# VH-VL binders against q9nrl2r1430to1533: the designs that were tried, part 55

Target 1, 104 residues: q9nrl2r1430to1533
Amino acid sequence: GGVHELSAFEQLVVELVRHDDSWPFLKLVSKIQVPDYYDIIKKPIALNIIREKVNKCEYKLASEFIDDIELMFSNCFEYNPRNTSEAKAGTRLQAFFHIQAQKL

## First folded at step 22 (VH-VL)

Design k195
Fold by ESMFold2, look of step 23:
Structure k195 (fold): chain C 104 residues (1-104), chain A 123 residues (1-123), chain B 107 residues (1-107)
Amino acid sequence: as target 1 above (104 residues)
Amino acid sequence: QVQLVQPGAEVKKPGTSVKLSCKASGYTFTSYWMHWVRQAPGQGLEWIGEINPRGGTTNYNQKFQGRATLTVDKSTSTAYMELSSLRSEDTAVYYCARGPEWYQKPGLYFDYWGQGTLLTVSS
Amino acid sequence: DIVMTQSPDSLAMSLGERVTLNCKASQSVKTYVSWYQQKPGQSPKLLIYGASNRATGVPDRFSGSGSATDFTLTISSVQAEDVADYHCQQYFSYPYTFGQGTKLEIK
């Protein structure tokens, strides 16, 4: 809800995007490049979409923002086996997110 | 033009360490993944690991975990691979190879390769 | 580790012939396969990525296909400069692994 929370959400998203391991999460997965993705993942989301939702004040509670970020990681682990580059990136970025989110 | 320049040869004794260099030019060093691959004489290619020069994130082939260390020096656009506790089976040509831009899957392709450093480990 | 098995191990072809090189993964790697050409005494050169995408500057006679476990590299009309080892590589999961290679020679 408030201005302080929106600034905190924006700062957190900026830190996630800056992280080396953000590469699988910057944009939605391409259906052309990964044809079966949307057969498996029903609630797709990515950092660019989350950032736009922050910009448009669509998150009323910190929990809503956190839920979208966790959905992003959950989608990654559902689609990608643990030994893939995407899953390794997701694991490290999620750990980084949990540390940064303690500041909310 | 993109170039990756490596020293031609190194000779080391078993039990020692080596630090191999790969100097990049002709592109934005921090925008692309960097990989290390080796090839023992008469054998195939073996992936060692990758590094993202932006923030230094690494992923290693578990076979080399604990022995190989990938680093970069952003100010000189140079990637390094250090290999410790050398054995005769480490005798190989070691290549650095440029991966895709950082926002892509790191193994997507290796589009530019150094000429390789021949490491000989012999008593 | 995912094992990439190439066949044949070697072959000798006449100029202008069609060559098909095979690569089989020990488990599905989806389309995450690249092909490299390595001429004697030289470093590898990228030919194909994503199973079927030709890299910039690679001649049209090179094409790739396949998905899941079975992949092919085709050279439609072999030229003298195509003498090389050819390696497939999967990048689906860690560690990335290469096939043992196929050696192509010209008669």
Scores: ipSAE 0.822, ipTM 0.934, lowest interface PAE 0.8, mean pLDDT 94
Fold by ESMFold2, look of step 22:
Structure k195 (fold): chain C 104 residues (1-104), chain A 123 residues (1-123), chain B 107 residues (1-107)
Amino acid sequence: as target 1 above (104 residues)
Amino acid sequence: QVQLVQPGAEVKKPGTSVKLSCKASGYTFTSYWMHWVRQAPGQGLEWIGEINPRGGTTNYNQKFQGRATLTVDKSTSTAYMELSSLRSEDTAVYYCARGPEWYQKPGLYFDYWGQGTLLTVSS
Amino acid sequence: DIVMTQSPDSLAMSLGERVTLNCKASQSVKTYVSWYQQKPGQSPKLLIYGASNRATGVPDRFSGSGSATDFTLTISSVQAEDVADYHCQQYFSYPYTFGQGTKLEIK
């Protein structure tokens, strides 16, 4: 939407990328390294894609932006068992996101 | 070029604690995961935990949760592992090992290892 | 915890022979397996990661294969310097676990 919202979305994405636990979410999962991922996850999304959508002004409402970030975490928990490094990172980063999202 | 330097030996009594060091050189310390692994005499390797020196995120083998504490000192490029409430069963060689770059799955590989510190816990 | 079981426990081979070392996981670990060489009195050294990727500087006589639960490390032509203990390790889930090792000797 407006310049202030786009700036807030960009700031939040920057904070997520900066966090130690962003590593599973920076880019889409590699089909070569994880061959069955796209058989299970039908709406893939990652921080680089979300950041690009912010840059292109594709989010009209904060809820649309939040929905993409929550989809990113939901995909992580759907694909990865709870005791994997990806799921542990997702849990911590999602908690961090919820704190930061209060500021939207 | 990459080096992980550990003291050769430590001797401790049961019920005490120890803080083991691992001095890194030859690479950007904060860009790579660091792991700790031990090997009791005549036994296999046992993963203790990992730390990301970038922001200090840790993950522990639950067996050591509450006893092991991983920390780093970025200014000296040194990783530490503290183990409390020592028992004779903690007698082992303790290795630090470099993991992959922080943006990769932390257990992907341990490509450089220290020479290990032999911890002996005896009365 | 995922148990990694290696076989054989030990073996003695003639120089130049082909060796296959096995590692079995108690549940699927996909391709998240690495192999380490540990020479007597030394720290482990990475050989293979991702089940089949040779680490930098590892001779091409070492290769890995497998997925899910069954993994192999192959040494195509054993050299005297290959006398070591060999460990597989899964990194699919916490805690990361190692196999008990296979000792390789030269006759």
Scores: ipSAE 0.817, ipTM 0.931, lowest interface PAE 0.8, mean pLDDT 94
Fold by OpenDDE, fold request of step 24:
Structure k195 (fold): chain C 104 residues (1-104), chain A 123 residues (1-123), chain B 107 residues (1-107)
Amino acid sequence: as target 1 above (104 residues)
Amino acid sequence: QVQLVQPGAEVKKPGTSVKLSCKASGYTFTSYWMHWVRQAPGQGLEWIGEINPRGGTTNYNQKFQGRATLTVDKSTSTAYMELSSLRSEDTAVYYCARGPEWYQKPGLYFDYWGQGTLLTVSS
Amino acid sequence: DIVMTQSPDSLAMSLGERVTLNCKASQSVKTYVSWYQQKPGQSPKLLIYGASNRATGVPDRFSGSGSATDFTLTISSVQAEDVADYHCQQYFSYPYTFGQGTKLEIK
């Protein structure tokens, strides 16, 4: 049901935020700190944005929720080289997400 | 006040292992990254690895991958660095150093350092 | 690994002089560079992070600048207590790496 599914999304976001590797994804990248980020990343997204969308019931399908989270990781890997702390964190967090998403 | 307390010295034989401790106080231990850095006599600094005490996530300098193990004891606010298969080249002062909060880039800075433990590896 | 090369290896300055320490990265590290001061027999102390941000409690005579591959730590008017080794560090990618250090002495 819609209410139960919403709760599942909320719970998953909470788990992602609590993860040690969430730090690159908690909020949108600062344009001041990373001036060229938005020249490269055209669809920026972060866990706080996803959480807001969940709270507003903007996800009607689990696939829509999953797509946004995958976009978040895709952005990270597009911008950050493989050996950066951001990319390493993203790799581990994405693996964690994939396991948890199977429960949706 | 923030303090990181380390033992003064350790003496080990080649091929053995050592586990160095770093007792943290004056702040929330699980809210900050912890780093380990060593300095051979008369040399520069060398980063060993980092650990998030919250969940135990670690990242290592590949040079030490397989030999260095970072752990924490939350109940005592103590970080540990175990180094196995010791060599004479491992002789150095080993520092623990506090990184930024868990929600920031782990290597952003090391703002508090222990006094270091001198590890001497000799036959 | 990214190599950080500091210059000069050592220098001796007179009190009150302007001191410039350089750090060059083998590849771009953006602004992800920190500087540390290490006085004789002591642990390193944070001076600058993010290339140009002065850490809390650091005297304003210390400043950092640079981006990509070339970085500078400046002491506008060197004091006797500034005698130390200075280390630059990049945290752009793993492993984090330090320069070989610069030794600053007072004449």
Scores: ipSAE 0.913, ipTM 0.957, lowest interface PAE 0.5, mean pLDDT 96
Fold by ESMFold2, fold request of step 24:
Structure k195 (fold): chain C 104 residues (1-104), chain A 123 residues (1-123), chain B 107 residues (1-107)
Amino acid sequence: as target 1 above (104 residues)
Amino acid sequence: QVQLVQPGAEVKKPGTSVKLSCKASGYTFTSYWMHWVRQAPGQGLEWIGEINPRGGTTNYNQKFQGRATLTVDKSTSTAYMELSSLRSEDTAVYYCARGPEWYQKPGLYFDYWGQGTLLTVSS
Amino acid sequence: DIVMTQSPDSLAMSLGERVTLNCKASQSVKTYVSWYQQKPGQSPKLLIYGASNRATGVPDRFSGSGSATDFTLTISSVQAEDVADYHCQQYFSYPYTFGQGTKLEIK
């Protein structure tokens, strides 16, 4: 949609970035630091990329925006075992996202 | 200079609680993870938990879940660890240790350590 | 919990010798291992993180290597001030765990 929906998407992304648990999701995982990541994750995405897509009006439906955010979390849970700091952060941030997404 | 200051010793009886302090200086307190680690006399190191002073997010070693509580006071740049239902087995030196910047994996390194508080739990 | 097993438990070395300390994880921790030096009566000091990255101010004689389950800390030429306990730690998953330590002495 419209400008109102894009403003809501931007507000939601800002809230996610501000959250303590955003640290695994701020930018794409470094292949140098995590060499096997891209062997496992085929559709990488991060908050900086999602924010840019909002700024460029690339989301036509709220569902497309939500799908990218959920892809970000599913990548986290696919790559990271449950007891890792990344998975714990992802679990909490996803729960926070679901609460905030009720505004859409 | 980065500095973490802890009281030298505490003596407590079994069944009581203690709240240990760690005052940070020489860096932006809210920008770095803080960890707590203990070491029983003659024994190895045991991680208790971590806190992000930025928003208060905590993660605990499940062994201490329900007994240990990590908090911070941003106005005094002080981290606290409260341990309840004390037992003789809790006798140890308790360290605070600074983790990396908040936007990094919290366990990446503990680069500055307090000198530790010796907690003695005895009748 | 991931168990970190260090070997040897202790050793005594002559000045200038090369020392290798070993740390084995009970399952893969990738490269998420750090090493700490703890001199007698002192708190731990960070030496190595990410298996092989030397922390700021740590002398060049200290180096780390390894991945998955097998890790080493090497001191290329032992000096008197290196008398300490050395601990490895994994930070791959919760709870973070330390090895039992290796005590290094000078003959």
Scores: ipSAE 0.839, ipTM 0.936, lowest interface PAE 0.7, mean pLDDT 94

Design k196
Fold by ESMFold2, look of step 23:
Structure k196 (fold): chain C 104 residues (1-104), chain A 123 residues (1-123), chain B 107 residues (1-107)
Amino acid sequence: as target 1 above (104 residues)
Amino acid sequence: QVQLVQPGAEVKKPGTSVKLSCKASGYTFTSYWMHWVRQAPGQGLEWIGEINPRGGTTNYNQKFQGRATLTVDKSTSTAYMELSSLRSEDTAVYYCARGPEWFQKPGLYFDYWGQGTLLTVSS
Amino acid sequence: DIVMTQSPDSLAMSLGERVTLNCKASQSVKTYVSWYQQKPGQSPKLLIYGASNRATGVPDRFSGSGSATDFTLTISSVQAEDVADYHCQQYYSYPYTFGQGTKLEIK
């Protein structure tokens, strides 16, 4: 809600974007490249969208911000089998997120 | 312009280790995935692993997990693959190959290949 | 591991003929297939990625198609310079795997 929380959300998103394993999460999945994605994933979300929501002060509670980040990972694991590059990246980035969230 | 330079040959005894090099030039080294692939004489291609030179993240073929180690030296734009506990069946040509930009699926394509290092493992 | 099975193992063609090379995955790899050309004594060269996208500088006589488990590389009019081994590769899941190759020769 306050200014300190919003700057912490922005800092956390910046750290996620900088991580090597952010590549599957930078932008929404392309329907051209992955035609069936939006048949399976009904609440798509990505880091660029989360960052925009932080910039527009759309998160009223810290839990709402955390829920969007966890939804992003949940979508990844729902769509991608464990042995795909996307799932491996998601596992490592999610672990990194939990560490960085302690700074929140 | 883009070049991946590898030494031509290495000879090693079983039970030892080797560290193969791949010197990159003509592009921003840290912006692209790097892969290692081998080809035993008369055999097909076998993917060993990949590294993101940006932050050092690696993914390995499980067959080589624990024996292969991928590293980079960003200051010299050089990728390395170390293979330990060598056996005669490790005799092969070892290629480094450039993958796509780091923000893409790492296996999307291998667009530039080194000429390969022939590793011979023999008593 | 996903097995990529290529057919035929080898073939000999006359100049100008149409060549069809097949690659079958042991399970769906969606469209995550690339094709490589390897001329005798040389390293592989990228031809096709994403099942059907021609890489930069690859002649338009090369085309790729397929999805899920069945993939095809087509050379519309074979040239002498096309003598090579051709490999398909899946990059859907780890480990990435290559087919055993198809050797193309000119009669």
Scores: ipSAE 0.798, ipTM 0.928, lowest interface PAE 0.9, mean pLDDT 94
Fold by OpenDDE, look of step 22:
Structure k196 (fold): chain C 104 residues (1-104), chain A 123 residues (1-123), chain B 107 residues (1-107)
Amino acid sequence: as target 1 above (104 residues)
Amino acid sequence: QVQLVQPGAEVKKPGTSVKLSCKASGYTFTSYWMHWVRQAPGQGLEWIGEINPRGGTTNYNQKFQGRATLTVDKSTSTAYMELSSLRSEDTAVYYCARGPEWFQKPGLYFDYWGQGTLLTVSS
Amino acid sequence: DIVMTQSPDSLAMSLGERVTLNCKASQSVKTYVSWYQQKPGQSPKLLIYGASNRATGVPDRFSGSGSATDFTLTISSVQAEDVADYHCQQYYSYPYTFGQGTKLEIK
């Protein structure tokens, strides 16, 4: 049910945040540090935003939650070349997420 | 006070392996990236790899083709670098260097360095 | 790999002079550049990170600038204790790479 799924989403976000490879995703990219980021990425998102949406019960379906997480990774891979630390972290974190998401 | 303590020197034969240590103190060991950098005599610096002591995540310079292995012992706040299949060109001073906190880009800076271990590889 | 090329390889300056050290990247590294000072027989010391941010405890006479491919470390008034090798480093992509270094001496 919805309550059970909400709890699962909360737990998964906690696990993602605690992961070693979460550093690129903890909060929105700073426009000051990366001036051109928002010229390229049109739907920015981060784990803190997703956590807030979970807390506000904005996800009615698991698919909606998964879509936001996948968007987060998609943004990372769109902006960062494969040999960057951000992309490498994203690759590992996404793999972790896919394993955990199968339990939803 | 942050300190990274390394042994002074190691002497090895070609084809053997060495495991260098780096004992950290004066800060929370698991909260910062740890890097390894070497410097051949009279040469520039060369980055070997990095490790997040928090969860053990590593990234390597592919030049070493798996010869380098980074590990940590949380109980002793010690970082290790093992280098196998040693060759003469591995002769260098090997530094451990503290990186930024785990929630930052790992290569942002190296703000504290060990004194380095001189590794000599010769027949 | 991204190649960092420093210039000059060495220079000798008089006390109080302005020193300019250059670092060029083979491709854009944005502002992901750090500078280190290495005195004879010592480990490197962090001076600048993020191209222009001075590390804690670094004298005001040191400054960094640049973006994309061209970077500069400046010493506004060189002192005797500034005799050292200076290294630039990029952390934009793996592997992180350093320049070959610039040796600064005092006349």
Scores: ipSAE 0.875, ipTM 0.944, lowest interface PAE 0.5, mean pLDDT 96

